# Ledger of designs, part 13: VHH binders against Ribonuclease D (rnd)

Target 1, 374 residues: Ribonuclease D (rnd), of Desulfotalea psychrophila (q6ajf4)
Amino acid sequence: MKQENIISTTEDLKKIVNKALKLDAVGLDTEFVWERTYYPQLGLIQIALSDEECYAIDPLSIKDLSPLGELLADRNTIKILHDAPQDLIIMSQATGATPQNIFDTRLAAGFAGSISTISLLQLVSEQLETELDKSETRTNWLKRPLTEKQLSYSLNDVRYLRATRVILLSKIIGPKIKSWLQEELNLLNNPANYSTIADESRYKKVKGVNKLDRKSIGVAQEIATWREQKARELNRPRGHVIKDDILLEIAAIRPTRPEELANTAISTKAAERYGNDICQATARALNKKEVDLPHQQKRSQLSSQEKGALAQLKELITLKCDILGIDPALLGNSNELKKIIQTLYKGKTTHMRQSFGWRKEFLKDFYQIHRDTI
Below, E stands for the ipSAE of ESMFold2; O stands for the ipSAE of OpenDDE; V2 stands for 0.75 times the mean of E and O plus 0.25 times the DockQ between their complexes.

## First folded at step 1 (VHH)

Design e14 (framework vhh_8h63_2)
Fold by ESMFold2-Fast, scan of step 1:
Structure e14 (fold): chain B 374 residues (1-374), chain A 119 residues (1-119)
Amino acid sequence: as target 1 above (374 residues)
Amino acid sequence: ELQLVESGGGLVQAGGSLTVSCAASGFTFSHYDMGWSRQAPGKERELVAGITSGGYTYYADTVKGRFTISRDNAKNTLYLQMNSLKPEDTAMYYCATEPYSRWDELDYWGQGTQVTVSG
């Protein structure tokens, strides 16, 4: 028998949190809408105390979510999520709390003989032999009242997380692999994950920015910084101010006068509205000294010998992962593996996640073989 | 206080059957996923069976088809019915809430119950 209820008051939220804090683990999820605003709009928070006792917390009705923050930051009660990072950011922002003691079933699946990109639906199907309903239509999670069917459907995202965690842990081979999983999970406790990225760093997320010359990267940085501030001011997605491709065109041209924006695909209305701001941002970048401009992160081609070493690295990862029951994707994507080879052969000083912790331990024999090669 | 008290272990001949039980107190039993783990001398701890609060069950490949886990929420009791026992099933059997909730600890919640299977 399923116990499904919506929680609409701070008092009822406190009661559910007090129950949760007496348990070893609870399942959590969020539903949100991120279509026309700068920040995601939180629509629903789901919590599973058991597969029979699940609740939907209504953030539109509850103004003080701090009791949820107490649970989120609690070191004694494990919070189980599938693909946790975005949900944790949203809940951290809503509660003011830093998440602690998190179990991500997506990460755990990769250590338990499955793939680390598995969906919750597939994972529950494979591990619990239970089929979850998949809706054909997207639900507007900000609309009220929610139907009984919508509520029941949303709670299936958390209902089986507790059982899934237990099964995944039972399939992980030995205490060493369990410690590697725990190391990955502990990364989710880092407050840096939940702090706002600096506006001046947003240009780094614009795909193609590294193809610009250094002065144009400086312009891109100033325009991206301005765009973030304007997007927050207007409460609109950054792309509704200026799209990334238009930002790159502007940075390449380095406009000093609004009329020069006609050489880009910027709309007439946006050029009229923002032309002076864009030219001021460009001027700020052009007035900087070379040493104050962002560094280029251009990728170099691998030599034949380096390509051979990369192939050897990929083969080692595949073989060792097969033996240990770990998804090779957890060691790194193709670009990260290429960076390992560049670090070993070209002596570049680059911080990489494969240079510390469990990944360093996993790769220690490869590093030993290639140490002092060039 | 949280207590798990295992009982029902003993000496049994290969091919025989045995039921072990776990009496729970000091927590809301019905809200917890429960499991049975075992540890034999010189081997790692192994989770052999689990049951969710809602009654979904899972089994390690080593015991699948031979062991049956069940729970009685009204009596706060967990059971493991063991059939077709083999010498390799010889181990101390432990009742656990949310098995592996603390990965850096080697202790189980209860004292365990010894099951010895003779050849």
Scores: ipSAE 0.000, ipTM 0.243, lowest interface PAE 16.6, mean pLDDT 83

Design e15 (framework vhh_8h63_2)
Fold by ESMFold2-Fast, scan of step 1:
Structure e15 (fold): chain B 374 residues (1-374), chain A 123 residues (1-123)
Amino acid sequence: as target 1 above (374 residues)
Amino acid sequence: ELQLVESGGGLVQAGGSLTVSCAASGLTFSDYAMGWSRQAPGKERELVAGISSGGSTYYADTVKGRFTISRDNAKNTLYLQMNSLKPEDTAMYYCAAYDLSEYWGSRPEYDYWGQGTQVTVSG
């Protein structure tokens, strides 16, 4: 593979995008490095116009990627990706565009008699009987020039996506299941997918935060908010500012003076750099009214009756999915299924993805039976 | 309690216009992505318009060019301006708020819903 397949100017990018906009579908992928920065560092964007015409777009050489944004937002050309969400977020950030008309082959595999967690390598092997390059892929995608092997490897990530989509659609059982897939794919068009969570909500993602009392959860919220802002300012991963475990220790002791940080596993350097900021964040939390503090979200145990209902739900999903060729994981993970049961026994089926659209249709008979017993 | 309350529905003639609004309380409105969904009796619920916390908008093909979603963060209010209304737009319109996961940026559902406001278009 020669470097003549690399697009390194805005003019050449516009030419490739203009060709893509005349096609029904293109394959897309990204390569990035996300180890030492707050935002992923985009190394490469791959595009397949056909299995014979593939290009690597060099974002290090092209400062204005807005032409790619026109393709990303185009409603007439389908963009095919494998495990689309992260690539779409990265491309949305790089181009300023909101993705439209997306086909995720990983998602589609789950509707086509395979599993919704399948890798691209396994999917292409299973569906096209084609073996992709198995070489070590731990490469710094920010280094230039790219080797012929790196370029060839990267282009294979998009080369077979158009063919894979055609095969997957042929394996879906009937127009109803195809409509369910399309409903799921349409969710990728929602601009809400490409918004960051509010800094003030970041604490919810710290594992173990709900084991703290409400006052300490308030401290964790303020520290997590500060940490997010500091990580962006420094362009560092949030864990390089303060690790989650250390954040929980700090929230538990609620330090009012920097010296109290010695009671946590925080490093001496971090305590010197951030001690005053951490204590100010703690003070903000401690000065909040009780009604303004975050609520604890504790998981309740299921009763014997609820456990029985959960077993029946799992059995229904397993049986119906086997008949329809759908991956049971698409209906929900174990925690989501438990939430369905708890919600039904509280007389509610709102605020869950299983309460709307194709999942509601899939589960409608189960809902009717159990609502009558509550 | 966190609540979304819709208003502004009513009866309107085909080709007419109507604005529905959604008042949010008990949440930091500016932090949430917001949307409008609709459901007619016996039909699937459809997301017709969405707006991110940053102001980016989405429209379903059925309403694109006719409906405009907007937000007023100072008033904690979401709006849907509906123009060139058709009998097919007759539905209960629901306001929704979406709390995102940043790892992938994707969630298949909204976290909070209103009670709805009825829009009826005569033909």
Scores: ipSAE 0.000, ipTM 0.152, lowest interface PAE 18.4, mean pLDDT 82

Design e16 (framework vhh_8h63_2; at its last look DockQ between E and O 0.70; V2 from the best seeds 0.00; counts 0 for: pae E 16.3 > 2)
Fold by ESMFold2-Fast, scan of step 1:
Structure e16 (fold): chain B 374 residues (1-374), chain A 120 residues (1-120)
Amino acid sequence: as target 1 above (374 residues)
Amino acid sequence: ELQLVESGGGLVQAGGSLTVSCAASGFTFSEYSMGWSRQAPGKERELVAGIYSGDSTYYADTVKGRFTISRDNAKNTLYLQMNSLKPEDTAMYYCAKVTYEWGGYTIDYWGQGTQVTVSG
């Protein structure tokens, strides 16, 4: 008999969590929306204690999700997810807990002779020879009541995760490759994954900021920092405070008085609400010494020699991954591989994920060759 | 490698309907939010419709009630059904892989685009 129930009270949640904490592993997933708020809105959290005992937790009915946080942070019960990072960020925010002891079946597939971009549906079909039921309609996870089809569909996202993990681990033969997978999974335990980037770094994500002069980039940095803080305070998307294009216009004119904002496309309402804050942020930037202003982020082209080294790196990764049965994508994307080459030849870039841990071990012979020739 | 390939654009009369499609590959399609962005000449690209990994949807006010976004996770395909089309809907329409972060969203990848032209 399959148990498929909606959990709507903190007391029932505690009961399910207490059962989960006695198990070696459970499957987890989330459904959410993220359109009008700074933080995501949880619609549903799915948990599988077995392929026959699955529950949908209703965060709209439960005010205290701290019992789920206890499970999420527990070091003895493995939480199995497919493509874990986004779900973990959402659950961490909702519970206040830092995830521990996570198994991502997407990452594991990449170490088990499959691809690290495989969907859950394809993975379950490939590994368990099981076809998951399709849904006819599923449009809004915040709407209640949920249909029977929505509930069954959502629970299928977690039902087979425990079995999938067992099979994937059986396909990873070498203890060295298993240790590399475990290192990669352990990165999901890092508290830094569950915080936003520093507010003072948000300006770097504003497209077009690098076209401004350094003084205006300084203004953009201060305004972007203020905007992020205001967006969190109001629990609204940053674009609802001011849009990126308006931020760039303001940074270009460097307003010292609120009336100067009339020279930008900022709305009258926003200018009335934020004019003083914007001018204060501008003043902070204008009071900085030039040495303390952000540098323009410039693109550099690879030389012919650097392009040759990049081709050698890609060939080495492809050949070694084929021998070891791991997905080359796990070593890095094209931009990351280009950065490795630029780092080796110029010696001026900061640390990268390929400079430590299992990726460094994988690339050790390539690094040794280039260190001796530069 | 990640690829998004749009199709189904064309010329349509005001008040008409059109469906555009996007074939996705090289990533875990079902686990990511997807969207449709558009860009008219001289304007910035704007996200007009989004669908989260859990199939919840969002629409920009300019298209709400007229456009419907949907996905087929088994086929790695994204759709946008456009009804009651207006001349101001004329734009290049781009399939997008969307990542949501605290404070908003970023678009990680755009497709090649498909042109939709609405005659008045």
Scores: ipSAE 0.059, ipTM 0.507, lowest interface PAE 5.7, mean pLDDT 84
Fold by OpenDDE, look of step 2:
Structure e16 (fold): chain B 374 residues (1-374), chain A 120 residues (1-120)
Amino acid sequence: as target 1 above (374 residues)
Amino acid sequence: ELQLVESGGGLVQAGGSLTVSCAASGFTFSEYSMGWSRQAPGKERELVAGIYSGDSTYYADTVKGRFTISRDNAKNTLYLQMNSLKPEDTAMYYCAKVTYEWGGYTIDYWGQGTQVTVSG
């Protein structure tokens, strides 16, 4: 790979983007490091204009990535990515642009008779009979200069995306399935997907939080909120501020004084640094009215009847997906399917993606049968 | 032969409401995504609303919150409920069969259209 394929100036980036904007589709990929920072660190951006014309864009050398943003936001040029969401978030943050007209090859694979979790290497192997090298997957993408091998590897991640898209689309059976895929792809155009979870909602992501009583959940919410803000401020991972398990312990004891933190697994250093903040967060929670506290999400065990219904649902999904040539995983994971049953039988209104769009249509008969039985 | 027949257009005052309908025939209506496009004098045709085969909906920013697209598969009929109409909504409205082969909306077929005129 000739050094000529590295883009390190805004001017050269503009030239490539202008060329890209005249094309029907381009392939995109990113290399980033996300280990010790709150935000991922973008190390490289790859773009494929054709199988033979690929470029590595160096974000460390280019301060103004606005031309890339123009391409991302363009509604006419298809941006092809494999497992697109993470890359799109990173590029959106880097450019400030909202991605438009995205094609996710992994997602499409699930509708094209493959599995929806397929790797790029596997997908390219299956569809194009081409083997890609995996040797540079754990490289430091922030280190300069990049080696020729790193560059070659990185470009291979985009080189075949255009061809892959064409083949996948050709394998999708019927206009209905194509419509379903498009429906899913359109979700990638929603700016909300690139927005950060509200700090106040982060506690829901803490594993084990639902084992706490309601007051403790309130405390966990405040601590998690604070943690999020602190992590952002320090540009550190959440766990480097306070680990989830320690957060839960703290929430359970509801500390009013920093000294009480000694009863948890929190380090002395962390207690000294964050003890006052944690106690303040706790106090905020304790001063809230009960009605303002988060609800405990009790994992209710399924009844025998519900278990039966779940089995029927799984069977239906499997059979119908087999007929349609799509991956059953597209309908939902095990927890989501359980939620469907619980919603049907217990009337709990949970936001389920299975209640909307093609998934609702797919499950329509099942819903009708069970509504009549309940 | 594929046919799309629009109806329900007319003259309406600004702020008013109107519902246009489309009768579809000659294809399996329930399996296809449909939409409404409009063309104003001197302007390009634009898709203003779409509905997928799974009944998910799409709206252009210009009509979002005001227009509602829906379908009755049993009747092979497409609807567009237009509320809070503005003079800029004046256009010929076309029922459209939509395909997604290239990551975007392609209008494959449209009817003769129904005229919607909004007076200021």
Scores: ipSAE 0.023, ipTM 0.492, lowest interface PAE 4.1, mean pLDDT 90
Fold by ESMFold2, look of step 2:
Structure e16 (fold): chain B 374 residues (1-374), chain A 120 residues (1-120)
Amino acid sequence: as target 1 above (374 residues)
Amino acid sequence: ELQLVESGGGLVQAGGSLTVSCAASGFTFSEYSMGWSRQAPGKERELVAGIYSGDSTYYADTVKGRFTISRDNAKNTLYLQMNSLKPEDTAMYYCAKVTYEWGGYTIDYWGQGTQVTVSG
């Protein structure tokens, strides 16, 4: 690949964006490094105007990426990505723009009869009978100059997106399925639908937290909240602040004085640096009223009747999706399907995407039959 | 045979509210996405609110927070509640039967429209 395909100035970026805005659709992708920082470090942005006209935009050379933001936010030109949410977050941060008019080929593949977790490599191979080289997932996208191999791989990530979209749409026949796809695509225009979870909910991601008693879960919540905020301040992964297993150990002890941390495996360095913060987080948890403490979350245990209903739900989804030609995984993962059963049989009220939108309509007969049975 | 009949338009003061309705016939209403479009003098038509066959809704930025679209599948009726009306909302409002394709939409059919006039 020739260096002429690298966009390194704002003026050349504006020219490419002006070309893109005249097209009905363009392909987009990013490359980034996200191993030792809280935020991903953007290394490259790729754009395909056609299968033959692809560019790599160098964010390290271009001080103002806002011209790309006009394309990202444009309601007339479709931006085609594969597995869009992370790329959209990164590009939105880099450009200051809110994405509009997004098409995600991975999402659409599920509605077109492919597996909805399909990689771009596999999707292009299956739909276009074209072989792509492996991506350079372990390469340093922040190093300059880019090697010819890095450039070639990165441009191939966008080269076929326009053609892939056309083929996927040709396989999505019914007006109802098209409406379902657009419903899902429209969610990509609002970052809140795929943004990060609240800091105070981060403790739920700590494996083993529900083995703690309720007061210690409250301490874990406060420490995890503080940890997330500290990780953002330092721009480092949350595990660099306090590892999950150490967090659980500390929460079980409920330390109110820093010297109590010596009873845990926390390093001397971390104890000196964070000991007072950890004890303040503990104190905040211990000062809460019991009603404000988080509950231990029981394992999802299903009765024999509920297991039977779950099997019926899975069979309905499988049969209906086979007839419609869509991936059953679009209706929900295993945990989500169990929650449907628990809502119907135990009267639990939880927010679940299967109670709204096209998934609710898809499942309406199942809901009706089982409500009548209960 | 497909028919969309709008009603409920009229004159309203700025800051006021109005509900427009659309009676649909000639197709299986509950299976299709529906929307409201509008056209003001000197402007292009725009889709201002939509409701998917699965009942999720969306809105143009110019009306978000002020307009509410809803449907009654038992009565084959589409509604648009318009609150905090501005003179810029003055337009013919059209009920639309919508098919979503290719990361976008097409309007399959629309009615005769109902005039909404907001005086400042």
Scores: ipSAE 0.000, ipTM 0.253, lowest interface PAE 16.3, mean pLDDT 84
ESMFold2 (binder alone), look of step 2: mean pLDDT 82; pTM 0.811

Design e2 (framework vhh_8h63_2)
Fold by ESMFold2-Fast, scan of step 1:
Structure e2 (fold): chain B 374 residues (1-374), chain A 117 residues (1-117)
Amino acid sequence: as target 1 above (374 residues)
Amino acid sequence: ELQLVESGGGLVQAGGSLTVSCAASGFTFSDYAMGWSRQAPGKERELVAGISSGGYTYYADTVKGRFTISRDNAKNTLYLQMNSLKPEDTAMYYCARDLYSEYFDYWGQGTQVTVSG
């Protein structure tokens, strides 16, 4: 049944967006299903104009979501989300707009004395002493009509976002740390976040691909490219075409005939369906000149001196984060920190996020004392 | 349409100074980190300077103390002030957006800087 707080027409959506554009900030969230398709299926978009005025936008009933795109791209109205990236990608794809002026409460929690991996339920519990119900987490958001209980619970995901933002900002130490948070939030405005990576680059995301020799990496690239195209064509997850571990096994043996696939754990059905495509992809890779093959990314071990410098870097981050109330995870993961040390000690050109912006300023003293050690 | 247009290159004597500029359009300039990269004939492209949306700067050791990167967000313009120029600074200079690690999402067409000795 149609509820008064459900938005089911483009005209009603325009009305709500016009109200939102007059406000300083609104809360946003999405519900989607991503189990058996290549692209996630958008089920619901929630918006909070205040803690008392919340709406559920029905994308299954509204054919033109461009008014929502106007709100997403607006520089004057802050859009508050918890763990924003996936929701922003889905809304960007649905509206054609590039999100602007985003406040991610998960990121902000990491600058406000909490952790940057906190759930919305835990954050609202800690900051507002309000307990949110989890009973609708297993809802099929594509099913209609939605129950009154499902709608009520979906709106609670956005109801407290405006209040949560205010309290998080009050807990951040001084204007400098607030500017660091703003710099990090501004990265969500980057259109590159909302473009798909090229199919021919997908092989780089396959864990273990760099353990293969260059010819096999070339085969993995061609098969991964084909797999993306086939997954889109069939509207199926890439793993339902061929799993990453099977892709690596195939790349290692470089099959020129479908019968050679029997030397891998590929299913009989998949081998019959895709064997010729896989062998053609392999042939494309094997026909490339050596210079046109992907470069192998090899991991190097740290020297004793470099391990000492890494320990010093980790200690500096821990101590300074404790003083400033910042989650150390925001400075970089273990592989990124190792890359910093290798860059400083081996004279490599710095192409890393810790060489720019607030992370560079945070690490300035460490860079000064180590740049002149070799 | 996103566009980066470099200007201000030219011929300069060793020890001289030159400022190159980059006019950005088609995106919200103030939201992006920006940088300058250069490439001499037969050599690999080198990142020489970067500036965050917040104004924090980075310089390659080859240019540190001689080059200054700056931005004017009101004019959507990036600058590179080059002082004490050396023949080794001769290169095509490129304006770039999103300089995080090896992730470059856009580059301009470049402006040639030639330093004579």
Scores: ipSAE 0.000, ipTM 0.142, lowest interface PAE 19.6, mean pLDDT 83

Design e3 (framework vhh_8h63_2)
Fold by ESMFold2-Fast, scan of step 1:
Structure e3 (fold): chain B 374 residues (1-374), chain A 121 residues (1-121)
Amino acid sequence: as target 1 above (374 residues)
Amino acid sequence: ELQLVESGGGLVQAGGSLTVSCAASGRTFSDYAMGWSRQAPGKERELVAGITWGGSTYYADTVKGRFTISRDNAKNTLYLQMNSLKPEDTAMYYCAAEDYSYLGSEEYDYWGQGTQVTVSG
């Protein structure tokens, strides 16, 4: 693979996209740098039309990526990626298009008797008996010209995706399990995946925010909102403004004066730069009426009976997944399973992904047993 | 910001039918998973019916077979058709929407102000 495989003009991009749109499936990947900026910096987009025909698209040379957007949104050509969400978000942002007709080999591996957290290198090794080179995993994808080794490495990330998809689908024997996989893949078509979350809602993504009381959740909301705006202004990752752990500490103490920040792990420099902003955000939250504060999603400790039910749920999932050949992690993480038990035992009906679709179908007998017990 | 406004509540005799509606404005309605929750005096708010972005539905056991949730994405409107109403269905009915993201929240993000349904009998 040579520099001749790099697409550097909109005209050439259109030619490759026109070829791709005539195919049933193509492989896609991105290389990006996300160390110092609020948004990832797109370095390269790889496309595989076949194992012999692969291209690296140069977004630094091509300002109009709309032809790629047409492919991304096309409902007739499948786009195959490994661990698709971040790549799809960055390509959606770069093209303005909403991804459609996506096949994520990481998800498919979890339904095909492998683990849903498997790396592309391990998956290709296990399924195709092909070893991929790791030597370029830490490189500056924004530097030009790219070396031949960087280009070869990047193209190998997409070269085998078409073959991998065929093999994974062959290992998913049952039509029911194939329908469950398709249901999961269809979630990637949802435009909401690619829209910006409102700044005022960003606090909901801070792990542990629901452990705070309502006033402190209000403070967390105001600080998270301010942090998003500041991070965008500075073009820095939100964690470089203040980390989530520090945000939670600040929200817990509700500082009204900058000197009170000394009671948190915030750095002296950050406290000097942001102390007044943080105290103003705190004041905005504290001046809200009780009814205008965010509702706390309280999670109490499980009772002994609830712990027993959780153990039974985990055992059922493990046993049934072993029989069906699917990864237990696809049913939910430990916190999600705990929420299922609390919902059943408190008589609450809450929106959770295990109440819909294939996960509901998977868990139907467990739900039936516990309705009869409760 | 997504705004949700419920309508269609009122007084109905036991055994009757009623349709409540939820009009969404602001952000694109079709991007969201939608639901109907209700809260009776002295009880916690419960999810009665839900409908995902793709049209998959959920119903609480208390209403299964009697209530039907539907959405019209072109009109930005969510519906709950309630049949064979019982006095125990008396509650404030709230429209709810969740930002449906592949990596997103499992909690409803947006709520309306509610519409009162009273069933006598």
Scores: ipSAE 0.000, ipTM 0.389, lowest interface PAE 12.0, mean pLDDT 84

